# Ledger of designs, part 330: VHH binders against c4kar8

Target 1, 263 residues: c4kar8
Amino acid sequence: MAELSTPSPASPAPLDGGRGDELEKFTLRGARQILQLLQDLITHRGLITAHTGGGHSFMTAVLKVDEERGRVVLDPSPDPQANRRALAAPRLTCVTQLDGIRIQFPLVGLGEGQDKGRPALFAPLPAEMLRLQRREFYRLQVPLAHELSCLLKAEDLARKPVEVSARVIDIGAGGVAVVVPTGAAEFVIGGTLPACRLALPDGEPIELDLEVRNLNRQTQRNGTEQLRVGLRFAALPRAADTRIQRYIFKTERALNAKARGGL
Key: E = the ipSAE of ESMFold2; O = the ipSAE of OpenDDE; V2 = 0.75 times the mean of E and O plus 0.25 times the DockQ between their complexes.

## First folded at step 17 (VHH)

Design ne3 (framework vhh_7n9e_1; at its last look DockQ between E and O 0.62; V2 from the best seeds 0.00; counts 0 for: pae E 2.1 > 2)
Fold by OpenDDE, look of step 17:
Structure ne3 (fold): chain B 263 residues (1-263), chain A 124 residues (1-124)
Amino acid sequence: as target 1 above (263 residues)
Amino acid sequence: DVQLVESGGGLVQAGGSLRLSCAASGFTFSSYAMYWGRQAPGKGREWVSGITSSGGSTAYASSVKGRFTISRDNAKNTLYLQMNNLKPEDTALYYCAREWPSFDEYLAEYFQHWGQGTQVTVSS
């Protein structure tokens, strides 16, 4: 009876050594910590972007943590195609924010089923969760009350120059994430968008160059598909940087005050 | 099923040129931006170049800018990479990809749709 040595689960490829060490301090691996963080996400009704690969993502939320079964319950997409992609994906990368801290965690072994008679997605509890506390990694979720927009200079499918007004969904010291209508313009990762205009509430738009860092077709909860574009500030004047930082700081303070019941 | 098949790799002397091709099938090629990446021995996969779905805009890694040219023929469902003035450091397995993970170091997206690669070896 040859004991079939169950191949040891391939250790996740070590994150590139140097960068990996820096991230390690922000990585939660403790079961209790993970559970607590997931519970916090539930409590705060944190929206999660679940990346399925292939440039696709959908909005979800943690609905429940089942400690007994060692699983997390997620809200499925209203788009059946998004759910199919999720189920077919070897791994989901979940990204969210809690209290201004970016949280990222992988989910593997996704399945579908029902929770209390409602469709749900299920996955084993994540083995690790990344909680980025560094300011440089912080992305402020732009409040819906703020009309933060970025005028993107891009090309359409006909290679004609177009200007697309994109809503800014998050902003950090290093860049912005925007949403654009599908088909409004073409983007390529690594591409540069010159002379774009970021509109802040405090004054005239800031002209800046943007680099496309990520592209995600995102299905919203309402079933609509949008393109989420992650953009890096390629060339940011000092004055602009100051304004952005000021905005972030002011907004964060206001949000925190509100959260504390002060407003 | 999405298929990407790279070709055109080989052995070339420093300063030489190669043209890589990637034949795409199983999806609407003209609807996707496409990318070239490479993986040198002992290194991770590196982004090399990207092109929009229409081919109107291109992007290049700093290491290959001015030497490499990405292009596409949507009618033939083919992606190309013209590589000029090749250097030993360009030695790698070159991959065609329909998707590229975010340059955000925190977003580890899995490549789901890439080819098997074509080997490029540049001798000194």
Scores: ipSAE 0.767, ipTM 0.917, lowest interface PAE 0.5, mean pLDDT 86
Fold by ESMFold2, look of step 17:
Structure ne3 (fold): chain B 263 residues (1-263), chain A 124 residues (1-124)
Amino acid sequence: as target 1 above (263 residues)
Amino acid sequence: DVQLVESGGGLVQAGGSLRLSCAASGFTFSSYAMYWGRQAPGKGREWVSGITSSGGSTAYASSVKGRFTISRDNAKNTLYLQMNNLKPEDTALYYCAREWPSFDEYLAEYFQHWGQGTQVTVSS
């Protein structure tokens, strides 16, 4: 089966996402291309979600690329447990978005050490990076000022119905990702949450059914842990789809205008 | 430390029933959602069913919905899968897990399987 406890300091591992042959068109394997993309992530200070498996992830960033030693340097978590999980994982699956394009790459052989007297994580450069330039993978990072929320109808630990107001952190054509207070409700991957309500800034909340696709105990850059729930829209009515697409388009346009007009 | 021991598999005729059990130890069973998965020869891993830590909510793959029932007994640290109206397509190694990778088709995560699994073979 998969390696269960300790990664080795091996050559970079390939992506293993289930659609490997269809992904080849989006896969970067050239050393120059990989170095440039990693440098772009450094320049734009791209926030990276690093998945360690077992339903855990932590937020990180690429601090630098050491071309001479063939290594990438990552920002460690302030939470020692998150760092221990990362070091124990057979691979670290890094996911981020750059200029609206999903970037994904594996890191194998993660080690810890110091960089200029500061704690750091090190790994060999990946042998490949996935640059998924397709509309269906686009996820708008929701501005904090919008306070976008989704009311989830779930159950608490006593099997009683509970409503949880969850902050929406990203939204795309097919779903949302939300953060949920620890212990507020129970979720199971594959489960359906009927009659949830997505609150968009203009108009009444959208009633929709959601399917749990991802459950992730995510350690933030400040070390605080949240439950991140990835939710797919089930059978979305056309009117609801139109409102969601309109929100995404309007918000993108506003963010682009700020970038062109200055901060 | 974490151990999951599956049992209850075997050979059964199409239309028959089996009940699988998964004995858990080495962790607080009642704090985890639990899952059943299966793997047929030459095929990838398939999510079959999941259940919340309290047992209050369940989920099923469309191929087994209405035929399989997941349940748990938190006092006995045991997960169950009742399989009715079995079909040859259900032939697989069945295993339980206390976690499941994301359904994100492009997010490659390792899958930890702590038990040996139990073979279910359904003859025509």
Scores: ipSAE 0.618, ipTM 0.873, lowest interface PAE 1.4, mean pLDDT 84
ESMFold2 (binder alone), look of step 17: mean pLDDT 82; pTM 0.820
ESMFold2, look of step 19: ipSAE 0.507; ipTM 0.844
ESMFold2 (binder alone), look of step 19: mean pLDDT 81; pTM 0.810
OpenDDE, look of step 19: ipSAE 0.764; ipTM 0.917

Design ne4 (framework vhh_7n9e_1; at its last look DockQ between E and O 0.33; V2 from the best seeds 0.57)
Fold by OpenDDE, look of step 17:
Structure ne4 (fold): chain B 263 residues (1-263), chain A 124 residues (1-124)
Amino acid sequence: as target 1 above (263 residues)
Amino acid sequence: DVQLVESGGGLVQAGGSLRLSCAASGFTFSSYAMYWGRQAPGKGREWVSGITGSGGSTAYASSVKGRFTISRDNAKNTLYLQMNNLKPEDTALYYCAREWPSWDEYLEEYFQHWGQGTQVTVSS
């Protein structure tokens, strides 16, 4: 029985020059692969957000793949202004999801016309498509009933060391997302937070180093601003990794059982 | 409106130095971490460095660590990048940014608060 070594969850993409290399593993450049993925989008009627730049986007769908002409047919926006922006844009960035997997691809050379007597947008087939597999980016949303916290060692606005207890909102093999009050501490993407403590329900907190990977300011409905911090596990001990994985697995199982009406 | 204006780029020989500046306006500069990124010809935008609002913490890409120094003057609403021992591979358009997209948000459109960039060319 060959122990299928579960591929180690892909580490989040580095912020530095390594991003390109990591992204390459998720980038499809094969013509057949691209065509298949586009066809899958058609089959599943995948809605696509097409970004035209300047903060503008519109909803579209792939209607057809014309292999003979090497082009994709898109559903135009019901908004004529959106279509004008799309046609004027040097590049469209298309974003969608299929089976929970994020798909992103560029389209260039957009034109308008008719397909079977209906207005349509046309573009050459994308040269590449990014397909981010869930397994590598899967993060468990931490149930509200499970209070996971992470004690962050950071600096405040006065550059004084501070410990901030942050609520964990999601957790994966590669890291956590936490929420902190705005102004509680300063963070910078790429920064390291040493000797933090992740509290899991099953025992003593795990001491670990964290790397800041993402910062997002969120305004709550009540008008309060919170900072969402995406953190990568840096140099996670094997024992800690095992505990985290166990927690994720156990929690997922419980959530799934509940969803099936079993709990 | 958020404005970021980069300056200080130019042509320099390998081993040379440049200091980039980014003038910021339209927001409380000291309340935000700031970043430098760059885009080499035919490549995507690359993260170079970051600094906290207070300037207390800095981060660097491995490719520039030990050569580049990020700093800020909050009184002047200015971000700086001192670049020493420049290499041909450092040739790029350098951008100042208030936000840096996550890996999951690899959309240029999310880069709402970036400058126009300043060109750095390092000759061999």
Scores: ipSAE 0.741, ipTM 0.909, lowest interface PAE 0.6, mean pLDDT 86
Fold by ESMFold2, look of step 17:
Structure ne4 (fold): chain B 263 residues (1-263), chain A 124 residues (1-124)
Amino acid sequence: as target 1 above (263 residues)
Amino acid sequence: DVQLVESGGGLVQAGGSLRLSCAASGFTFSSYAMYWGRQAPGKGREWVSGITGSGGSTAYASSVKGRFTISRDNAKNTLYLQMNNLKPEDTALYYCAREWPSWDEYLEEYFQHWGQGTQVTVSS
């Protein structure tokens, strides 16, 4: 029974070259390209969501690439359980953005150790990195100062209606990701949340119907655990779409100006 | 240590019914949303249904809504799928899962806790 927890041959995990064909043109497999992209992530101090499976993830970063040993060094979580999940996972799926382009890469063979006397996670360099240059995958990382929130109408553990004010952590043309305290409400992928309210800085909240598309117990950089809920806009009125696109555009422009040294 | 074991599949005539079960162990069953998926011959994997940890909310693929009912018994650590008015298109290997990959995130390896599946064959 040692293999019952592993996927069958029809598994969604490593599809042998069959991921919609279209993904292959976005997949980097050259060692030189992979090293350069990892260095770019280090240089820009990109935050990485590392998915450990079972509906869990944690925030990390690439600290360095050890080219001599052929490995990448990651920042461990201050939560020991997040680190244990990462070390036990057969594969760590890392997701981030660089210059608005979604980057995804697997790490296998993750180990724990020390880097210059500090705890660190280590893995061989990834064999592939996905660089998804498509508009549908862009998500603006919402600046903390904006305090964007979304009021969710959901149910608690006792099946009673609750309203949960959730912080918006990213937003794109097709949806948002939010965080809520663990235990505040229950969600299921495929479920719908009608009449939610997205609060943008420039007016009254937008009433939206949302569909749950992703659900993770995410360990933050400070070690706290929150429930990350990925939400799709189910029916987006033109006026609401315009306000969301305006917010994204203005925020991108402001962030780009700051990156150029506050011209 | 996570273990999911499906049962209840078989051969059935169109219009008939089957009830699938999924016995779960190795984790706190009531803390996780659970899902049914299926894979038809020569087709990709299809999300069928999901249910919250408490059982308070459910979701269904449009192809099965109104015909299939997902449920759970947290005292028995068991997930169920009642399938009514079965059609030949429902012929597939059915499996339960503790997580489901997002269609727009390409996180397919998320699906690490998948049962072995139970075959459902619907004849005309």
Scores: ipSAE 0.554, ipTM 0.849, lowest interface PAE 1.7, mean pLDDT 83
ESMFold2 (binder alone), look of step 17: mean pLDDT 81; pTM 0.814

Design ne5 (framework vhh_7n9e_1; at its last look DockQ between E and O 0.22; V2 from the best seeds 0.00; counts 0 for: placed apart)
Fold by ESMFold2, look of step 17:
Parts: structure tokens; C-alpha cells; sequence
Structure ne5 (fold): chain B 263 residues (1-263), chain A 124 residues (1-124)
């Protein structure tokens, strides 16, 4: 097992903030556009997932935009460790959804301080925001009242088979995101979970093979940590696809009707 | 502080084998899924393989499935990659990591805990 030393290349490149030509059409760079979008997030009280790197994220919100100082103000986490990770990160990748459109933006130079006597996080306004207006990016945010769950066939930390009922937090044409109590089961990005069961309200659970596409330890607004698992449908049968699309459509209509009735 | 140090790379003939090691320190190794990635000249970072914290489940990129085997020894805080039937296209700098960014190509995440890498060069 001795290493044969050859001339080594330069140190591994950090994860770039990579964007391709296809992302350019979704990228907002105008200062007015950025301010307007941030204000819309504030007005609609959008919940934001802030990715701090290292497999961690925390839930936050934009509290306000300070136009005079060119800064955005974020709600800090009640978990001091989440705040420390955020402050130590070279950038935050913030992800949210507004009116069914995925919004993503980086924040660099995050600092801590006070806003009107309350702790806050702030950063310079982002130079760019991504507004992904495409059907394939759409994810229905599942209402808590629906109690949508997915039964995952996995292993616990002792390598014993376990079935974990995971709450579905969003669902789209290509997959679901679920939350699992920390330590209930083990996952690895790229792994396959065969014969999982997605419980929709309209009939028998759907048996699906799922692929783990993302995995992070997410600190919630109340400070508790959950494991968020992003899962892609592998080889989705057409009947299952139809049931999923029907659920999404009906739930969208119901949510839109409540929003109009409340306005 | 978290440290990941790869070793075992080198020059090998096509069809040959290498075993990479990744020595971990500064964290509870047995609590984390671990990954191997690689970067070939002029190309982006490529996910190669992953393994759960207990070692109970593994995953592989289609380009290496059947040829590479990831494993771990939690008592020694060491991650391994056995690379068999090597091909010139496997030439790359190989890295171990404690996390891997989302496979969602539009979700930008930075990788915080990864090693300097060990060079693997496969000649014809």
C-alpha cells in the first residue's frame, strides 16, 4: 500500500459557485430587480434555507433590506452553533420559493450584530439572484395538515434494518424532500433506497425506488436539528407519476383558493 | 480541526490496481458518511463513491461501478478506495470528503471538509 509519488497537481479546487450558460437566463443582476425580489420575500414572509456548507443548513428569513447601507438583514438561529457555522462560512447559499418559483442567492461577508436591539445577521446585498421559472423546478410545499409521509427502508447506526416514516416537506415531478429524526437511519448521497412507500391521500401507498440526491443537517427555526434528505424518483412508473401529479394539482388549487379567499 | 489526508496514489499501467487511503482526524469519523471524488485535468469535480457512517451501504458512480470498492475502518479512522481494472480515463486527483454537495446542479453548496488529494495516473 505504499504510495508512488508523482508530481502532484495543485490543491483540490474548492466547490465553485458554478453557473452554466443555461442558468444565465434565470439570473437577475440589476440592483432594482434584486431589491424588489428581496422585498417580495419579506412581504410574503418567505422561509429561507441557508446552506452553510459542510453538510449543514439552517432556516431563516430576510427581516429587511437596508438600502442606505446596501445590506440585507437575516433572522439568526436560536442555535448558537448554527449561527457560528453561518458566520464562519465563506458564503451562504440561500434557497427559497416565491409563488412556486425557486429563488436562490448567495450572501458573502455575513456578520452579526443588532437590529433594533435584537440579534441579527447581515450581509451586503447579493450581486446576483437566481429566479428559476421552470416547471421542472417546481416543488409543492406540502401542508402540514396533509401529514404526507414516506416509509424509508434503511439501516440504523448499528446496521440493523429499520423502517423510518419520514415526513414529506415538498414534492415535485422528480422527487420528494423528507425530514428524518437525527440518528434514526443512515444515508449517503448517491445511495438507493429500494421499495420505499409514499403515502398519498388518494389510495394505497406508492412503492418507489428512491435515490439520495442531497443530505444536510438542517437547523429549524425553533433551533432543533433534523436530517433533510432530498430524494429522486428512480424509474417512476407512469401510474405513480399520474397519482403524484394529481396530488400536486389538487393541492395547488386548494392552496391558491385559500390565498385568494384570504386576500 | 478536521483533517483528511489521502495517500496511495501513483502511476499504474492500464488494467492495474491501486488502493487509496484517507486518514481522518479532528472529528468523530464513525458519525459521518464519507465520499471519494476526483478531478481530471480540465474537468470539474466528479463524485466517485460514498459510504454510510457504519459502512452498511455504499454507492458508486456508473463509470466506476464494478471496478472500485469503497470501504472504511472506523477503529482506525480510515477510508479506503480499492481501484481495480484501471483505465486511462481514471487519471485524476482523488479526494476524500466528509460531505458532498447536492446532486442538484442548480443548488450551490461549498464543500468544507475535504483532503488535498492524491494523484492517480493511468498509462496505456
Amino acid sequence: as target 1 above (263 residues)
Amino acid sequence: DVQLVESGGGLVQAGGSLRLSCAASGFTFSSYAMYWGRQAPGKGREWVSGITSSGGSTAYASSVKGRFTISRDNAKNTLYLQMNNLKPEDTALYYCAREWPSFDEYLEEYMQHWGQGTQVTVSS
Scores: ipSAE 0.793, ipTM 0.923, lowest interface PAE 0.8, mean pLDDT 87
Fold by OpenDDE, look of step 17:
Structure ne5 (fold): chain B 263 residues (1-263), chain A 124 residues (1-124)
Amino acid sequence: as target 1 above (263 residues)
Amino acid sequence: DVQLVESGGGLVQAGGSLRLSCAASGFTFSSYAMYWGRQAPGKGREWVSGITSSGGSTAYASSVKGRFTISRDNAKNTLYLQMNNLKPEDTALYYCAREWPSFDEYLEEYMQHWGQGTQVTVSS
């Protein structure tokens, strides 16, 4: 009786396509943690968007966690074509939220079968789950009364170094989002902007390195296009971090006070 | 409609080289940063490289840095990826993309602006 060594489920690839380092602190890899989170999804009947690639997705839910078999049971789509795509996909990217917290996890090795006489999809338990805690990813929307700006050192279309003063629209512990006029500078996701300067109201600008994390073209109401750039603090001195945190805290407090009618 | 068509993939031995091409149409190619990604079997899509609209600045994943070179010809509406010193772990379907999603954005919106991919297989 050759003990068919059940191939150890290949650890799913990192959730992030090369950006995983900054998300590591939000990534659960503990078996117990993963199981608990999956159970929470079941308890709350959390709807999951399962992405199958190619721009396709379907809605599902975790129906059951089979700890003994090390698998998760998913609700199949009512669309047979979606199920076919899911089964053909080398990986599902599952996205959901629980209590306002975004949860993302990969599933690989999807199969179909029956659970208690009902059609079901099966996959090995995810090796990791991303749980984005609001507090840590919370970005303060910068009040219009605050003139936060970030001087970006970038290149223009002619590859000439330029400095662009960008308005900060939101700020968090990990970075800022800014808006720049279209064509003011060129950006690429993954690119580094060295020696930028973040201007806070409380003193001298903070010099820091920024990494471009996202780019979004936005059309304003007036028809003008602007570029929203999401930037990560790539190298932030401790003193700068403290100042940023202080600003966020102070501003949040003020906003909350105002919302409560106190100001 | 945005169209991206990858080519240049194939079977290569470890240490070998390949050059991928991506032909772009349906949009002003020179106005967009472009990206390469890849998806290995059983893994998620991984960001590989990016290049600014003018080609002035480039970025690379740590796993490919020093081995891969992204470039573009805006006159030809073509994106390139020169891959040198290929390793078995580079085996993947390689995609050209006009946009790359963040974790905060829906994947579906970005997937519409990806190519079909070209298969790269690196043998040991």
Scores: ipSAE 0.767, ipTM 0.908, lowest interface PAE 0.6, mean pLDDT 87
ESMFold2 (binder alone), look of step 17: mean pLDDT 81; pTM 0.813

Design ne6 (framework vhh_7n9e_1; at its last look DockQ between E and O 0.41; V2 from the best seeds 0.59)
Fold by ESMFold2, look of step 17:
Parts: structure tokens; sequence; C-alpha cells
Structure ne6 (fold): chain B 263 residues (1-263), chain A 124 residues (1-124)
């Protein structure tokens, strides 16, 4: 007989990711607010990182919100394995940014189906969404034209030192996220990467120690897989901190000016 | 079908040592970083240590650095945690995991592949 109704009492609890009571003031629970925010993501064509657990994520988008049926419709991945992980996950943690504000929401009960004859993923509307509007949560999405890179001193699969030039995809006051091809080097959450070099446009690269804070295999919109590595700045010198914050503010200002001028 | 089975726990007096093992199956063990975590009664889950797939790099929580050593034997598909100079505060259910969710305090993720754990009790 199959025993589907009771998990083992010895199983560890899921990681909750942080301070739940601190996040409450950023949490939206009103149905109208949630619908409007999801509609805003559709209107701005926001790209969403959907975390499926097990160190995996894929890029998606909200295609529509079906208010009458109480569900969201997501773009499936072209990689069938990414879709299988999403459907098998007990929940999907969706992360995106809208107007410089980090948006995060869980989806549970994900299913597959069709939307106007095309494959789609469906879930009930989330019961809550985080709208993390505070300066310390801000992560600048680095424009591709800047070609911002971080030289990582890591090890390859043969335990040999390797230098990996990793593209910086976002940067904030406390760290960066980078992407590397899978297999280029090995990382472990909690590990330290000493003497890495962050290349900013305005001077010599910054030498800094980095700590691996997150690690996930991310399936891109074209189906290729990259390793996304979240890195915290350790012991950041004051001058380096100033240069990083100046880069963020200058780039943010330039992007905002283009948005106003384009209206 | 990923399976992780911990063993080697038990009762030990403060200052003593234990070696935990985690037998892995259902995946290519050497391709994954592996982790030890622990959970004391009534407390949240705590990251203890991690090791790269090749075993070339390790990381430790500050509370265990210098006392615990993570290692792996990829030929035996086994992860180890050598625990020395044990303290009563090390009392917990210890489990191995194939992944660890982000340390990012504002991103909650669900563990998908972890063992049932082995109890370590340190008397003082």
Amino acid sequence: as target 1 above (263 residues)
Amino acid sequence: DVQLVESGGGLVQAGGSLRLSCAASGFTFSSYAMYWGRQAPGKGREWVSGITGSGGSTAYASSVKGRFTISRDNAKNTLYLQMNNLKPEDTALYYCAREWPSFDEYLAEYFQHWGQGTQVTVSS
C-alpha cells in the first residue's frame, strides 16, 4: 500500500529565508492590490525568475491574469526539464523587479495546460506578494552594454585554481549576482572567494573578498542553462563602497532620464 | 529518485567526538555540492557546513569552525562530518542535503533533497 498522507516527523523544516516579521510591512495581501501588481508586471513585460527548489530556477513571465477563475498564467520554459521541476515543486518562488522595486511572490498548485491553444503553466493567484521598497533591498539590473564583470578566483572540477570572468547581472550595496557557464568552476554556499576583482567603468578593478550566498542553475528564456552566483562583499573598503554606490546611482539616474525622455 | 541516509549520531559527553555519514543514491553524487545542517528542538534550521562536488573547497558556520571537518568520498557516494570537541549546544538533529537555499534573508526556498537526519546529543 502507498502511504501518501503522512510525512516523516524527522524531516527538517523548510528554510524560510529570513526575518518573517520584518517582511510583514512589505507584504501585500489584498486581492485588488495583488491583481493590480500582477497586471503591472504584464504591462511592463517583466521577466521573472522562478525558483523551483533544489538549486534550480528558470526565466518566465506572467502572460495574463484570469481574475474570474482566480489564476495566473505563466510562460513555460523551452527546456522540458525546467518545466518538470516547476510542476514537481511544492511551490514556485517568483522574483522580479518593477521600477527598481523587488517583487517576490509564491505560487502553489502549479499545473500545466493550454492558453489559446499554446502550452502554458497555471497557478491560483498568490495569497501574498512582497513589494520590497527600501533602499537596502535595491539591486541595480546592470545594462548589458556596460559589460560589467567580476573576475572570480575559484577552483575547477579537478580542484585546480581557475579565474572565471563572470558577467555581473545585478549589483547592490551589499553584493553582486553573476552568471557563469555551468561547469566553469565549482562553488559552495558559504564558501569564500578571496581576491576577486570587480571591474567598474570608472577606474581600476576593485580587489575584494566575496562570500557565496546563493547558487542556482538558471534556465534562460532561450533554454540554455547558466549558473547564477549571489556574492556578498566581505570587508569592503570604504573607498570601494563609495565607488560601487556611485556607479549604482549614476546608472540608475541615466536609466530614469531615458525613461522620462521617452515619454 | 534522490535518497540521502544519515548515520553515526548518538550520545556523547562534552569534549567528545562523533563522525557522521550520509549515504547518497539516485543522482551523480560528485556533480553536486553537499551540505550538513542541524536543527535543535524548538529552533530553526542552521547551516553547518558545505563542500564542493570535487571536495576541493569547504565552508563552515562560525560556531563549528576548527571543530568540525566536512569531507566526501565520491567513490563511495558518501558525505562525512567529523565533529570534535563537542559542546552541549551542538545537540541537534543533523541532516545532509544536496542543496542549500539562498542565505538571502528575503528569499524563502523549500529544501527538496535532504535526509531524515541522525540525532546527536551532547551531555554536559
Scores: ipSAE 0.618, ipTM 0.876, lowest interface PAE 1.4, mean pLDDT 84
Fold by OpenDDE, look of step 17:
Parts: C-alpha cells; sequence; structure tokens
Structure ne6 (fold): chain B 263 residues (1-263), chain A 124 residues (1-124)
C-alpha cells in the first residue's frame, strides 16, 4: 500500500511586487491579520476585482471566511464564462480597496460549489495579503458635494492643444483620478501633462505636472462612455502638497463625523 | 476579434538596431492608444513605450528613452518600434498591446489584448 504522499499544497506564489523589499512592510502574513482583513472586507461589502490572467477579470466579493475549513467563499460572476476562466486559472489576483487603502491578495486552488444552497466559489485562505498603508497610496473619494476639478492640458484627436476640465473622483498624496468625456482628449499611459491646474475649495488652483498612470473606459448606465484617468503628481511643490494633504484630512474628518451621526 | 501580430525581432549585436512591427486588426486602430511591452527571461512583463491613437503623444520607459522610437501608421493599422543602440539588457520577448492596465507591476500580467510577441536577442 504505497502511501500516496499528498502533494504538499504548493506555497502560494508570492505577490509579484516590483520592489520586493519595500513591499514587505505592507505584506500581511499572519493568520490572524489575514482573517481580520478578510472579515473587514466582508463587513464593508468591498467589491473585489479578481484577475484571472489574459486580460480577464470579474467582480466578486468575499461572502464568508470559513476558518474551520481554512477557506474563503467568493461571490461567483453572473457570467459563466468568467467563472470558467477563474476555475481554470492557476492563480487569481484579487484587488480591492478598503477605506482608500489598496488591498491585493492571491488566491490559488479555486473551486466551485454551494454555500447555503447558492452557487459559490471557494479558495484556500490567502497566505499573504498586501495592504498598502502608505499615504501616497491612500485615495480619498471626493464627495459629490465637493467640486474638485482638474484642468488638463492635453491634445485632441487632431493633435491640437486642448484644455479639458475633468472632475476629480478621488485624490491622494500621490495623485488624482479624473473623469473626462470620451473624445475630449487623447491620453497615453506614461505620458506627461504639463502645467495642469488642480482646483481645491480653499483657494487658487494648483499648477502641477501630471503623469498618466492608468486609463479605464467606463460605460455609464445611460450608455454614455467616460474615460477614467489615473494621474500621478509628477512635480508637486511643497506648498501644494501641504494644501492637498490639508484638504484630504479635513474632508476625511468631515466624512467620518457624518458617518458617526454627528452631522 | 482583436488580433495583434508582432514581427521584426531577431538576433542583433550590441549597439545594433531593429525595427519591430505590430499588425493590428479587429478594431478601429486609430481610436486606441497602443503600447509596446517586453518580458525578459525570468522577469515580469514591463512597459516599454506608448503612443496615442493619433500618434500625437508618445511615452517611453526610462530604460529605453532616447534609444527607442514608437510610431504608428493608422492607414496600415500598424504599430512600430524602432530600437537603436540595443543593449544585452534589451533581450526580451516584445509584444504590442491595445490596452495597458497601469504602471502597476501587479497588473502587468493582465493585458486584455496583446500579441504572441517577437523575440529580440542582443548579444554582447
Amino acid sequence: as target 1 above (263 residues)
Amino acid sequence: DVQLVESGGGLVQAGGSLRLSCAASGFTFSSYAMYWGRQAPGKGREWVSGITGSGGSTAYASSVKGRFTISRDNAKNTLYLQMNNLKPEDTALYYCAREWPSFDEYLAEYFQHWGQGTQVTVSS
């Protein structure tokens, strides 16, 4: 009777962090910490983008943490094809945000089944979770009541210089995300937008250089396509940094006060 | 279906030049920014260069700036990468992409539309 040595569960592939050493301080490997963070995701109903590779992803959420079985329960995609891709993938890369902090974690060994009579995806608990706590990664969601805008200096489709007033949807110490109408201007990831103007409520606009970090086309419910542009502050004067930080702090405090029923 | 086909790779000596091409089909080519990326042996995929749909703006990784030139011919639905003064560290599989998710190193593997790539080998 040859004891089939159950192959030791393949150590989850490390989070592909470019600067491995710098990311270690943001990586959670403690079982308790991981469980707590997963529970926080559940509590906050955090939407998770699960990447399956090949440019494919689907939206999911952690539904449950099963500590006894050492597994996490995920909400399956309404798209059967997405679920098939997920199950076929050797690894899922899950990305989400909690309180403006980016969270990333790998899942391996995905399976499908039923949880309380509902379709669910199952995976072993992640061995590690990246929680980027750096202020530079924190993004404040700009309240709708606040009119933050960024005047982007870009080029249109005809290569003519244009100024596009873009609504700021989130802001952090490191940059902003804005929404622009499709076709208003052309952007390329890695491109620089010089001498842009960020309008804050507390005074004159801040002139700054911006670097395009990401582009995301979004179709709104009304069928209108919008472009979300992630921008990094390429050159930020100290005074401007201070103003931005002050705004973030003040706004966050106000939001928290409101959430506590104080406003 | 979106198709991207890279060509022009090969073996070249250090200091030499290559011109890569990417033939695009299945979408309105001029409406999209296009990108070159590369993957060296044992390394992750990295962004190399990008160009807007109109070709009006370009961007380059610091490692290739001044040596590489991205261009496009929208009439031919073709993206190009002129590579000059090639170095051994430029050895990689080069691929073109219609979308680049971000400079996020964690998402570099999750391109939606890219080709199979063309191998560039630079010998010392």
Scores: ipSAE 0.679, ipTM 0.884, lowest interface PAE 0.7, mean pLDDT 86
ESMFold2 (binder alone), look of step 17: mean pLDDT 81; pTM 0.816

